# VH-VL binders against Arf guanine nucleotide exchange factor SYT1 (SYT1): the designs that were tried, part 5

Target 1, 216 residues: Arf guanine nucleotide exchange factor SYT1 (SYT1), of Saccharomyces cerevisiae (q06836r405to620)
Amino acid sequence: SRRSSSIVNALSSFVNLRSSSLSSSRQQHLQQQQQLQQKLDVSLEDLPPVPAPEFSDSCKDFLIKLAPYGKFIGIILTEKDDEFKKNCLNYLLTNCFEFKNDPLDIALRKLLMFLELPKETQQIDRLIMAFSFAYYKAQKSYSKKKGIECPWSNADQVYFIAFSLLMLHTDYFNPNNKSKMTKHDFVDLVHNDKYSGGNEIPMAVLTYFYENVTAK
Short names: E, the ipSAE of ESMFold2; O, the ipSAE of ESMFold2 at other seeds; V2, 0.75 times the mean of E and O plus 0.25 times the DockQ between their complexes.

## First folded at step 1 (VH-VL)

Design s3 (framework fv_siltartoxatug)
Fold by ESMFold2-Fast, scan of step 1:
Structure s3 (fold): chain C 216 residues (1-216), chain A 121 residues (1-121), chain B 107 residues (1-107)
Amino acid sequence: as target 1 above (216 residues)
Amino acid sequence: QVQLQESGAGLVKPSETLSLTCGVAGGSFSGYYLSWIRQPPGKGLEWIGEIYHSGSTSYNPSLKSRVTISVDTSKSQFSLKLSSVTAADTAVYYCARVRYYGSGSPHFDYWGQGTLVTVSS
Amino acid sequence: DIQMTQSPSILSASVGDRVTITCRASQSISSWLAWYQQKPGKAPTLVIYKASSLESGVPSRFSGTESGTEFTLTISSLQPDDFATYYCQQYNSYPYTFGQGTKLEIK
């Protein structure tokens, strides 16, 4: 596909290098283990200040500048309702990820392997909205190339299902939550939302998503 | 049909903490956001903040230092605590369900009946 | 914060009239605007979302339009049950903000 994964691969390689194991003497090994643990505990606040985009920057130029921030790029690009950063996020998701062969649950997992989920609700919304638009475009394009009809009606439907899957995952694997969403609850949540097109999704597909998201 | 119901003390003394609970019945609790909105007598609406059932919150910056919203999924309840209250905090307090995904997100599709909280000594 | 300004603040009308109220955003909010109806002593109820989408169960006499940062709510052939205060709300940017309200009263 013409889509590039180069920046995502560079970010992944950067993250993996930070977590790599190094061989050494026992005392040196213990010091390196402590340093690796400290690096794993790094938060965005502990990194150098995020560079501001320059007038001459393309989205690609700015994303290259953000590469050292690794998985925090999603948080950085969704911090505010900013048009340039929104365009950069759209560029990243459209050109640096490949979703054409992915069912939605796998594509969402792929996104979250490389980009940390923001904590603030508005930022989560912006990230998942941008992801859903990119995913829908990839699916629509792929279906056209294969001569088959796209199973998704529009990007808003993808957004609704993607966000529902994210909520399911967070709900199911949160040890503080004693009231887990059942398969019946999930199907009812999605199928009863007539305005988001959830009622158009076959129950077999929703069951498939539930089983895959909750499996581990 | 989804029903939201606010409850809590209707009278709070200045400098104390206002505490309210919102009960959710008749629909799924999981997968929705819940907001708190207030309305001073004779005035307009002001958004206070929102919470997802996992505990993730967003607050109005003007109130952020005084507001805490929390969730109890086992009771299908959300709560609001507003500290250091003054007469300016006298209002009808509403909880409302947020449609957070899909076209038109986030808007308030279901509202509680509201509860008046008066701040007076 | 995005400021939402409604006009008029008070509108007097008769049953059967066509009524239009306006909401202006201080900056672009795309189509991310909702309209709520509030009757005396009651909670607000959703009427319109995404500027022009009619909420389920709301009578078809209600409609919304968008033109840049200007938004309107129109009620064709006003009914007795429509006398209420109407609020617009933007949800494009945090924090969510409401207009000051338009009170629709009997002439």
Scores: ipSAE 0.011, ipTM 0.500, lowest interface PAE 8.6, mean pLDDT 79

Design s4 (framework fv_siltartoxatug; at its last look DockQ between E and O 0.60; V2 from the best seeds 0.00; counts 0 for: pae E 3.8 > 2, unsure alone 73.9 < 75)
Fold by ESMFold2, look of step 2:
Structure s4 (fold): chain C 216 residues (1-216), chain A 123 residues (1-123), chain B 107 residues (1-107)
Amino acid sequence: as target 1 above (216 residues)
Amino acid sequence: QVQLQESGAGLVKPSETLSLTCGVAGGSFSGYYLSWIRQPPGKGLEWIGEIYHSGSTSYNPSLKSRVTISVDTSKSQFSLKLSSVTAADTAVYYCARGPKYYDFWSGYLFDYWGQGTLVTVSS
Amino acid sequence: DIQMTQSPSILSASVGDRVTITCRASQSISSWLAWYQQKPGKAPTLVIYKASSLESGVPSRFSGTESGTEFTLTISSLQPDDFATYYCQQYNSYPYTFGQGTKLEIK
């Protein structure tokens, strides 16, 4: 349905960061550019050089400058250990994504539909950490509104599970890997981890995550 | 209102296969975990296993080699087969609905049960 | 498998009494514990989930608490409808396991 979170609709949300009340032609251009990027399998190296932030830029100001880069915004904001870009990433994930009432696997799918996963480990870590913090805060806020206890113990637990799901997804769908991680191995690995709180997640929930992440 | 109902033979001979079906009315079993649970007369409850609407199953290890749970989404039914039965398998068998797959830990576990059906294993 | 040990096995009480049933898990199950009520010839019905959350339609005289691996079901003022067998169940780990039951009888 049109209410669904299609890539086209998601990228239109970036354009609507409330900075353009008169720019219907700007928004139309951005949507057309995003569709072309998807059809042509555009790489970040094929796009113009990324603008540097200006001294007076807010996070919103800089994110508007990054809107033409579409799915590459996550890679750009995690390229280096940069406090301003980290704040921009937090702003993006808090204000342009809705994670309330989402299971973690669905929220992670939303993230990866909008943003391309970086290739470098340090960038992946920065992205998933920021996502996990934003997700945890959203879940805690939602649980409080509903008068129930948040099922998550802390953001580090969310990070551990989110990273585990990411690793499962990349491993399972890697065409070069013939020995996929089984449901039993994944569930045992996560559920036996006391240090990150995986042991506090019911096995049925971890089984659900495996089934959903390994399905297309 | 969601209703579950077990059906199948009440008498099974030793070494044969016990076969039961659970029908779901007043709702869909799609998106829910569905379980079989049994209770020997005068004794406690034992979880047999569950099935997710994709056909994926989790079984009690004590029964795993003998149990098969399956689902027929077109008929809103799911089934239990227990092979090589003995007198120890005599019990009331219940089907039960678990939570939705994406709402599992925030939902209720086994909020709807069938009436139960007694299956007796004797020669 | 996680063993669930209930006590007492049989509890005799009168209408109006405050009664307590205890369930101990053999290892940590966090808060993933349910309490069921079962009357003779009937299926179990859910009373408490997630250790302390009251199922819809269950009277507020029922409550659940936890401390470590100990879980307690309390009925603050026993009514005639409450005489039944009670089971705890963990759902942290497969296989799901039940306590052996506590029969709550009229004194």
Scores: ipSAE 0.327, ipTM 0.711, lowest interface PAE 3.8, mean pLDDT 83
Fold by ESMFold2 at other seeds, look of step 2:
Parts: structure tokens; sequence; C-alpha cells
Structure s4 (fold): chain C 216 residues (1-216), chain A 123 residues (1-123), chain B 107 residues (1-107)
């Protein structure tokens, strides 16, 4: 749907903010690669059929088979509600990404720098839930190592905030939206949510997220 | 060591504007939350408001209509203006530096305070 | 606004005593509570942040605990330098609010 496509475009813009912080030569190289990729635009459907898992495959074994699919691995692992693929996605996010030192908005940018966001809402949901679980585990482990209480109550709280950040970015950078969500609206919306635990995140932290997500 | 220093007039006439500036030695304000807090003589503390380096502010609702906080990151300074003052605004005014950007790991708030400056509102 | 109520308002104690100061929030603030120490004529100094985390350079005789909306600052063996006024502060929600203070006096 139109909303799904807008979300993907908005999140791609969010991911590319990291490219802007690179050195001039590296930035120029990335810009040239992006222009070439646009001209050589390859969709998942242009690639060979995705191999099925073999009965004896570990998550690592299957992920090695998926390596040629690059940025599409997230789409492949979320196509269906499949327990083995869910486990493979969790394995990937836990072992191939480093989230321990990152604020949530930066960790989300790292995810989307390397994995293309699916277009279908159910696939987006599976990806962001798996991300939120991996992020929460990393943060809890890091907090324990530092001898500090983890600021997050559980993975579902992380998921709620992560989706809130995705929706904020989509809303703020949508050129068709004349009534953009203000800092006050965003912070109050999230902080008043008792069900998902948004009320347990300090307003100053939510303000920080707003400022960073809406910065160009 | 980071030090914060308030400056400004110590006497203000009723109905006029209280104006203070906070500077830092041994560091900068870039990326930090910056707050003003006041304490009437012999009484407790009241948070006035804060500013982020983007210029985005959050004010205590009790003062919102009269308060302006601004930041000059290039000078490592931020300022307080409180308009239409009365005797009730007589207090020691503190500036304080909060955590940088986002910091779930520390959860710090006001670990660096200025020494405070008394502002008296009287004829 | 979230009201912060400290108890007691004045606490008399002797050097070596174990003392506790309690702060109650009018609603949930999670763990977003700080404790400050203030001596006469001086700015407050941070003692505890995030309910139980000790600020760098603060003596280990200070500790903080939480239970629901109740928060406690404990000094395990009171020293002469510890006689001061103590404030709790919530930073979960704007506006940030402080307790009314607890004056810790020598008996």
Amino acid sequence: as target 1 above (216 residues)
Amino acid sequence: QVQLQESGAGLVKPSETLSLTCGVAGGSFSGYYLSWIRQPPGKGLEWIGEIYHSGSTSYNPSLKSRVTISVDTSKSQFSLKLSSVTAADTAVYYCARGPKYYDFWSGYLFDYWGQGTLVTVSS
Amino acid sequence: DIQMTQSPSILSASVGDRVTITCRASQSISSWLAWYQQKPGKAPTLVIYKASSLESGVPSRFSGTESGTEFTLTISSLQPDDFATYYCQQYNSYPYTFGQGTKLEIK
C-alpha cells in the first residue's frame, strides 16, 4: 500500500544520514555506488530462486547459503511466519550486529543500512520485533557488565519505541504531510502509553529521540 | 575540570526582565541538555526549564509565559530571561548541565552546577 | 505535575548512626530519581542517580533503593561531612520536581 511504500522511502532516508558523516572521499565513493546501484537496480525477483533450508541446516548454515542475497536477507527471513527463519533472523541480529553502545535510533539506522526494509506490514513487524529482541538483549547484557540497571523494561517496550521512531520519521519527512507531528505531540503520545511502557521512558529521552530523528 | 558560571545583574526592579548567562570553563555545551534551576532564600529547589543545542526548549508550566532560554553553542553559553518579575522571583539562580544527547547507560541529570547567583527583586 | 514528598523534614542523628531518608512520588516515575546533597551557601551536588547508582567520587556509605513509588537514601555510618540538606528529584516527566528537602542535623 501507499503507506508501506512511504515508510520504506522514509527509512531509506534515515539510513543514509550515516553516509553523510563519512569523509569526503568515502562519501563520494558511496554516492557513486548508490548511483550505479540505481542504474543497475536489482530486485529480489531478479536473483536466483532462494534455496530452501535443508533438514540438517543450522541457522549459520542457512545464513551462509543466503549470503549472495545481501540486503534482501531480512526480506527473505520474514516472508512467512516461519519458526526456523525467525531463529535464523535472531541469530543474524545477535551475532552480526553490535548494538551494545548505541542509542535506539542509531541501532535502528545500523540495521537498515545493511538490510532492506520489507514493503509488507507483516514483514516489517517481524523484522522490527526481532531487532527489538536482539537490541534489548544487548542492552541488558551491557548494563549488567557496567553494574547499572538496564533502562528498558522488556523487548516489547523497545519494539513500541522503535516503531514510534519509524512512524515519526515517516510522518516528519513526508512532503504530503502539512501538519507534522511536533515535539510535544510525539513526546506526549509515547509517554502517556502505559500499556506498552512508554510512560517509563523519561520525557527528556523521548525529546532526544525526536531531535535526532527529525534532524536532517 | 568542567565549571559552570552564572553572570548577570543581582538587582532587578519589579515588572522588569531578569537576565542571566551561564558559561562553561574546561568544556563545551554542544550536545548537552542545559537547565536553569532556582532556590528562594531558605527554601527548596524549582526547575525553570531546559534547552537542547538545537534550540528546542521545555519549560516549567508555572513560568512558561514569562521564560525564555536560549543557547549560543559557539560561545559555550546559554541564557535565561524571566519577564515581569515580582518579589516572588527573588532566588539564587543556578545553571546546570545535564546528560549529553541520549544516554540510557548513565541516566545522569545534573552532575555539574554553577555556584549560583542571588537575584533580588526590589524597588 | 508529579509531587515528591520527603520524610522526615528534619532528621537529628549522631556521627556513626545509620540514617534513612524516604521520598515518595505521587505516581510512577520508574527509576528516574536523583538524590542531591546541599550545604549552606553552596550548590547542590549529585549523590545518587537512577534511584540506586552512586555518582563518581561519592563515598560508598551512601546508597539508594526503590520499591514502587518509594525511594530511600541511606547513609550507613554518618560522618561529620554528611550533615546537610538532602533533596530527591524526579526526572521521568516534565516539569522536573524536587522534594521539599530533609535537613540532616547533628543531635
Scores: ipSAE 0.461, ipTM 0.785, lowest interface PAE 2.6, mean pLDDT 83
Fold by ESMFold2-Fast, scan of step 1:
Structure s4 (fold): chain C 216 residues (1-216), chain A 123 residues (1-123), chain B 107 residues (1-107)
Amino acid sequence: as target 1 above (216 residues)
Amino acid sequence: QVQLQESGAGLVKPSETLSLTCGVAGGSFSGYYLSWIRQPPGKGLEWIGEIYHSGSTSYNPSLKSRVTISVDTSKSQFSLKLSSVTAADTAVYYCARGPKYYDFWSGYLFDYWGQGTLVTVSS
Amino acid sequence: DIQMTQSPSILSASVGDRVTITCRASQSISSWLAWYQQKPGKAPTLVIYKASSLESGVPSRFSGTESGTEFTLTISSLQPDDFATYYCQQYNSYPYTFGQGTKLEIK
């Protein structure tokens, strides 16, 4: 079903089981909040070993097994160039996230709120490529439903802009970087890229993205 | 209806600071970039700079060392200060609204302009 | 900076004529060009944005086209209210730059 997925239900059930099993007292409620906060600070190495997919697993089956890994699912599914894991990532992004009617910067924030960004460049590439395909597909579907043209030309254009936004965020908030990218720099960077279609994005959209990404 | 109106001294002495204010009435400037544009008598248009309602600014490099644009959202106005003026700064100064961020894909630019105010730089 | 060059500087025409004004960019600006109309003693008003999009409230006799770095503003069946100076403006990159203007006057 496109409205509800097994991984969302499994994650919700895990959270509900955890929360429902805990005390109604004020002290235990505070302890519960502390435990949930600590779960967000856990590293992948603190969790049980990641299960390998079984030969008979569907993407849905494997994602259910990965539900306890929460924010690390993106890292797990992009570890290597693997077709099954790529298909699982595409399933996750298509069925468990809502990107329709979202500006790209909001969709990216939504993605990174739930999935931790990998450290390796190739893993980041795989994650953002899959995200861009899912986002473009959702935008094209939404535009068709509304009887208007999709403002995005293709998934590669989305991918280029998404990476540009990640680059801007990293550049702007890195305390070791003493020379920050200006709004003029960002516009020029994107508008000079004719290969990926950056030149087709309105300056108002780019400056809006700049204001939002660099906001405190 | 949205109206923009410039105000400030029409005569400024050489080496002093030109100061103008643009009032916005009848509509929101939230989510819009607000620009200053000038036109010397008998010549074309020159963009001076812009400000977003957050206070973020972008200036024409030719004027960057002398120009400051600021915004006061409580008074629905934004202002221009141009320091160390010379006769070359004599012009009609316009304020203008645009581009707007919330209709991303429209490609809109300066859709509303003030009436303009002549500033003469002379002794 | 991107230089915008308009031609002709002055265009004489009669009511009912079809007139075309040209603007050339010194480098690629994609479709990020606007056209403004300015009457004596008045502020400019937006006519065309994104090279060919007609601003709301502007008569359909106005149209814009693009070909590489060359842009045109065409007025079919010229009306008395159309006599004015027209400016093109690029907004592909900072700083925004304008053409020097084309004065459309009565023949």
Scores: ipSAE 0.390, ipTM 0.708, lowest interface PAE 3.3, mean pLDDT 83
ESMFold2 (binder alone), look of step 2: mean pLDDT 87; pTM 0.896

Design s5 (framework fv_siltartoxatug)
Fold by ESMFold2-Fast, scan of step 1:
Structure s5 (fold): chain C 216 residues (1-216), chain A 121 residues (1-121), chain B 107 residues (1-107)
Amino acid sequence: as target 1 above (216 residues)
Amino acid sequence: QVQLQESGAGLVKPSETLSLTCGVAGGSFSDYYLSWIRQPPGKGLEWIGEISHSGRTSYNPSLKSRVTISVDTSKSQFSLKLSSVTAADTAVYYCARGHYDILTGYPLDYWGQGTLVTVSS
Amino acid sequence: DIQMTQSPSILSASVGDRVTITCRASQSISNWLAWYQQKPGKAPTLVIYDASSLESGVPSRFSGTESGTEFTLTISSLQPDDFATYYCQQYNSYSWTFGQGTKLEIK
């Protein structure tokens, strides 16, 4: 299936954080990754206890230890306000994902294909905030290289739009929600955000985002 | 001004341990990773390893069994020890700093002048 | 390890010339690539970071571009001070790897 293939690709990306550690360590990580692939419907509670980072761990070292947890890595790294885990999440999003040539909706979809969305609001906030900073950095760098202006004013604007798209998707595809957000409602929501400058985003772009998210 | 300066013995006998220290002056290094890089005469650059201000290390796997990097934050110094040296370890050794930020990445923005270490039989 | 391959190994040019040095990564490194300049007997100095960002104090004649896994360093109008060996370096994945270097020499 499409979802299964996407998850396989996500776990492959984590494994591609190659360490020049001994081949035996690489074999262990690959074996654990393959085992997790066979149990894609498991919950985090069904997996072994999450290891604590060791003093000597770099972000990359800890992410390699988390590779067997696959789609749960986002949940694990956002479980509390922890500076080391926050740095690991930012390392992951900056170095293991490619966003520079992606529209925001595509990049958000890419993120959520690989990482399960947390259920707690503060964890969702931490994940989407980290994503938004990584995405903004990639977009700004890409725009500078191409000699074009970055369409995004700042990371906070990206964050608000990304969160709004997430809310739109959740709202629109929730079978228990009888009153779904319209295109006009979505555009108005974004244009009313005074703090992130959402009203500077062209209506055509927001309309395109709405149509893409709701069509899928 | 940030300055990095390597120091240590320029001659080391085969089978012994190469020991170098890098002094960091003119800035806080709590936000930085500190690396050792070497360059054999007439050849290219090879990354040896790095250490954070908190003491977390990463080493080049080809050298990992012989390399130890340590940091002394009270002296604003970090050090390299490379054991069991051979003629192949003859090189100019550089220390370098990279500013680590969760968003900016990690280029090596300041380098020491380098110190030649000759492994003499 | 990610392998970085530079071309050409030696490039002969004259003052005022436009020169381009290429670096290819064996796998995707996004934009996590730096270019360094090394003059004889001296330490390398940072020229370009994040593939295309000009380091402070570096002349505007230096620029970097990327296309997939291929990266280029361009000097638009060579000055005498630019004759040196140039190295690319990826900082996407552990361990960090450098290209083998490109020696820019006077024609």
Scores: ipSAE 0.000, ipTM 0.425, lowest interface PAE 16.7, mean pLDDT 78

Design s6 (framework fv_siltartoxatug)
Fold by ESMFold2-Fast, scan of step 1:
Structure s6 (fold): chain C 216 residues (1-216), chain A 122 residues (1-122), chain B 107 residues (1-107)
Amino acid sequence: as target 1 above (216 residues)
Amino acid sequence: QVQLQESGAGLVKPSETLSLTCGVAGGSFSDYYLSWIRQPPGKGLEWIGEISHSGRTSYNPSLKSRVTISVDTSKSQFSLKLSSVTAADTAVYYCARGSITMVRGVIPFDYWGQGTLVTVSS
Amino acid sequence: DIQMTQSPSILSASVGDRVTITCRASQSISNWLAWYQQKPGKAPTLVIYDASSLESGVPSRFSGTESGTEFTLTISSLQPDDFATYYCQQYNSYSWTFGQGTKLEIK
């Protein structure tokens, strides 16, 4: 198996997400609230200095060293345009997350439950691009295995929609923004992008994503 | 390539409404916000407000009660109306492309119009 | 509103000099900062965005750095075309705010 859950389990342990209770939807909601609260309460400055990778480190070796940094791993691996750290991020997203049968909005939510979104635009770009490649690969593989058509044309289309959803969430829940993006505005914005294939996504699917992202 | 061009009356009387239009050529409206920025003679830059292609606006709170920005995508233009003007509103007015978009995140002002001087005088 | 303060207000320099202009934010803005160049009678033009990213077509002698709430614009070897007024701008939160400007003039 290529998939390794050990790093995901280490991330979950760091933010104290392990459940000793039954896995009902209510327990899942409580666990999610605990995760969000702990995510807000811990800062990178509270942790020891981030170790530099050693020449002999594999991506797995370095990710194990980063496990104590939990939610900050995305920030650490996207700090600058570094090939080794980019490879480690790709390894993490491909082997430690399960996206194969998730709608894009759910997969994005799953990503952000475990990895804190960077504040720098270039770091957000690196994280969401890496996520989009991993998601597309998982969707393509799953569709082939099930003998169904992949709903996504390519990773760039996934990236465009994922980033649009992220920006929608940021805009909608930002108290400084007094005028919120409407469902119609969001659909129009996405459908006007022909370069990345946003115009290929059905209105019903975009409406579904909008409603899920903006739900309270 | 993207080109922005301001137009409108260069003289406005106190208490009247200042009205300017910005023509946009080239590029896409859909991924960008369009802003108005002003500069009083010999002074610095002040952001007035911005608008998306769908008409979604954000205004400088100090000007919000007097400002209206609108967009006409069929004419590739957007406009500024500033009501109840005083001598303090005398400035060069610029239109610029930039700021927050839902698709690409935050974009600083990468294209500017040449600016148009508006004098508020009796 | 986030206040942006530039220093110095006027900087006198000679062609070939290394010059540094500073901009300070009244609160954390992360790297959400741009630098603009404005020549007399002309519109501003974007030089640096995201604190340290060079805009396409801008000469490599321009660079930006950040340290907490302090940001700098450096020109490593001043050319005649670089004499202008420079403005920083934060785009971390509404309202977008500019510094008061630094006029770079011939010594």
Scores: ipSAE 0.005, ipTM 0.425, lowest interface PAE 12.6, mean pLDDT 79

Design s7 (framework fv_siltartoxatug)
Fold by ESMFold2-Fast, scan of step 1:
Structure s7 (fold): chain C 216 residues (1-216), chain A 124 residues (1-124), chain B 107 residues (1-107)
Amino acid sequence: as target 1 above (216 residues)
Amino acid sequence: QVQLQESGAGLVKPSETLSLTCGVAGGSFSDYYLSWIRQPPGKGLEWIGEISHSGRTSYNPSLKSRVTISVDTSKSQFSLKLSSVTAADTAVYYCARGVRYYDSSGYYPYFDYWGQGTLVTVSS
Amino acid sequence: DIQMTQSPSILSASVGDRVTITCRASQSISNWLAWYQQKPGKAPTLVIYDASSLESGVPSRFSGTESGTEFTLTISSLQPDDFATYYCQQYNSYSWTFGQGTKLEIK
């Protein structure tokens, strides 16, 4: 299977699990809360127009121009399928963040401390995939330098787990959700994905992630 | 297998426009950046510019005022035009495929397939 | 943008020798570096990517390492087919830049 197919299947399974555990009234409340949050959140459209990159701009040059946009840089760089902006995002994640000693959940929290998560599915995919590649690369390099085994098989596995952690956080801290994902549900979601290598992750590691994500 | 092949005039007069085409066979056009890279006789490699399947271009800053790269997806080819040439533009011109690691993660262009190269001489 | 400097410019060696070629980046490029081999009259071919990953079909005698902004290409036991010019290339930051080349010639 293709990488995108296995990720879509995992996301579909998570969405279906969540949907089946909700009453009709809760589904309505979740939809209303999502719409309310969208209206209350300051959007990029409320800010001055984003400058277009000049041909002579390096990734560093363009990122300096984007500095005033702060937390929206991730949203700006993932707005559409654009080769230069993808290179700028990769530069940012590889050179401006330090992930080599971080567990995945801590690295993801570090990312989201500085960059606001996009609301569009395609933009979230671009951001988290770029993050996962940068994280995997840092982990692989660090493990080789230390002469130890890299705990990750590939960047797709990192992406699947990172996205699963993001979904778990959203599910668990939604005040309208009275049927929260259990530890067992989370482990089953991850372990049932053989295509992304989720079944290779030890239960103890997934339990650790669940407990850390759900702890306040 | 993927095959890249350059074609175009091997002799261009000073002040005229150098035009080359690269034909791509045996692979997906939409999955890769395609680049032009040149090498003056006895010298090193210089990246000229790149183009995506969608037509997004990026050019070497030292050449940008003179370079245009275009793509024709229906013919599986992309082309280079370099205007106002001088003797300094005499070089072997290569087309090359830039590798992408993931569709959504961005593009990291190291070059895994190269055309055979075509010598373009600029002289009167 | 980023300047890539190779050393030595010319290296003379004999078949069976262990040879190392160095490439230094003017600023951090992480491990986003490739090595190419170019024989006279031929196009360059990819040898190493991501600083240390061996391209499919390339002999195992080739290896790459990184240390900060210094990168090395090593050939553990030089073969006649290995005499060529080698180029490093960074792909960390647009615009993509190559080193000036190292010519490996017969001693």
Scores: ipSAE 0.000, ipTM 0.438, lowest interface PAE 15.5, mean pLDDT 78

Design s8 (framework fv_siltartoxatug)
Fold by ESMFold2-Fast, scan of step 1:
Structure s8 (fold): chain C 216 residues (1-216), chain A 121 residues (1-121), chain B 107 residues (1-107)
Amino acid sequence: as target 1 above (216 residues)
Amino acid sequence: QVQLQESGAGLVKPSETLSLTCGVAGGSISSYYLSWIRQPPGKGLEWIGEIYYSGSTSYNPSLKSRVTISVDTSKSQFSLKLSSVTAADTAVYYCARVGKYSSSWYPFDYWGQGTLVTVSS
Amino acid sequence: DIQMTQSPSILSASVGDRVTITCRASQDISTWLAWYQQKPGKAPTLVIYKASTLESGVPSRFSGTESGTEFTLTISSLQPDDFATYYCQQYDSYPLTFGQGTKLEIK
């Protein structure tokens, strides 16, 4: 429970972070929309019952039906381990978000500006796994088109780093934590993970992420 | 046409502070890691430390008590101060850059020409 | 600190020769190793990064290999412009560390 509450709080705090020099009109518009949605005093319980997908629905068809639910779409699509809803989430993240030109930390912020975080740990994991798959796919495609090597080995590696960034934010900005994770501690922690490929991420990339996540 | 250029006094007295500046032209320092590396005459390369454009630093532990690196993003430059110098600090000092996010996979893809600093009374 | 040990310290060769320079890390650095070329009076230039990836503009006669903690730089057909000192560097962990250098000289 503490971990789940901590993750939800971390992701909420992360959404509120601002990009100072990279903000475009599009990014400013996305930020404004997210702030407006957060000001709306509406919970999922206050909305009409979520429609069940029809057998003939494509992912696109069902996502169109879910459009009025806005920020709750992530919660709706991750409520159960359901293949169709998983495919709809993958479709949403692959076709309705643009990640190919984003560093991982910025892409994660974009996700969380549009989709409210589930409260259950399994739902959060489903959301971040789907995001990581879409992000990796976008990065791999972009690298191939540019004729350059993709910096990411696979989607599991992206998932590990994305989750590590969320935990870093929670650790660093928690006022009750007196022993903050240093840059070296973060790099060493990630490099100690040989199973998920954390050891394959260059120190320069990890220090880049550390600096951006811990910036005020 | 990215160019890095070191500048500063070529002679420093023992016990004083060595001060160098690196100017970056033809490219940005935003989102780049900027390092200082030195090479005593006839010897190998030694990494001194790095700075990210936000001001966060990492130093070689062997030099940490004497070294300070700072950055001025508005002037597109960063600087090195090394205190309490001795003859052992006589070296060619290089500044170097690690590229943007995708080029952060490169270690040091751009180097300054180097500047010789002699520590002598 | 991760120690980088290069061998040999001096290598004498003739134009057209195949030469191999070795670098050994005191601990696992994965593939996070670069090779630099330095000519007298000049700054080092990047030749290889990620153990085996050629830097843009570097001739194809240069190649790098990895086997555990041992790394090699090979020049398949030595040219006059290749006579220089070569340094390996790990960028896996802080502090960044370099090998002591290998001077490639004319026989």
Scores: ipSAE 0.006, ipTM 0.466, lowest interface PAE 13.9, mean pLDDT 80

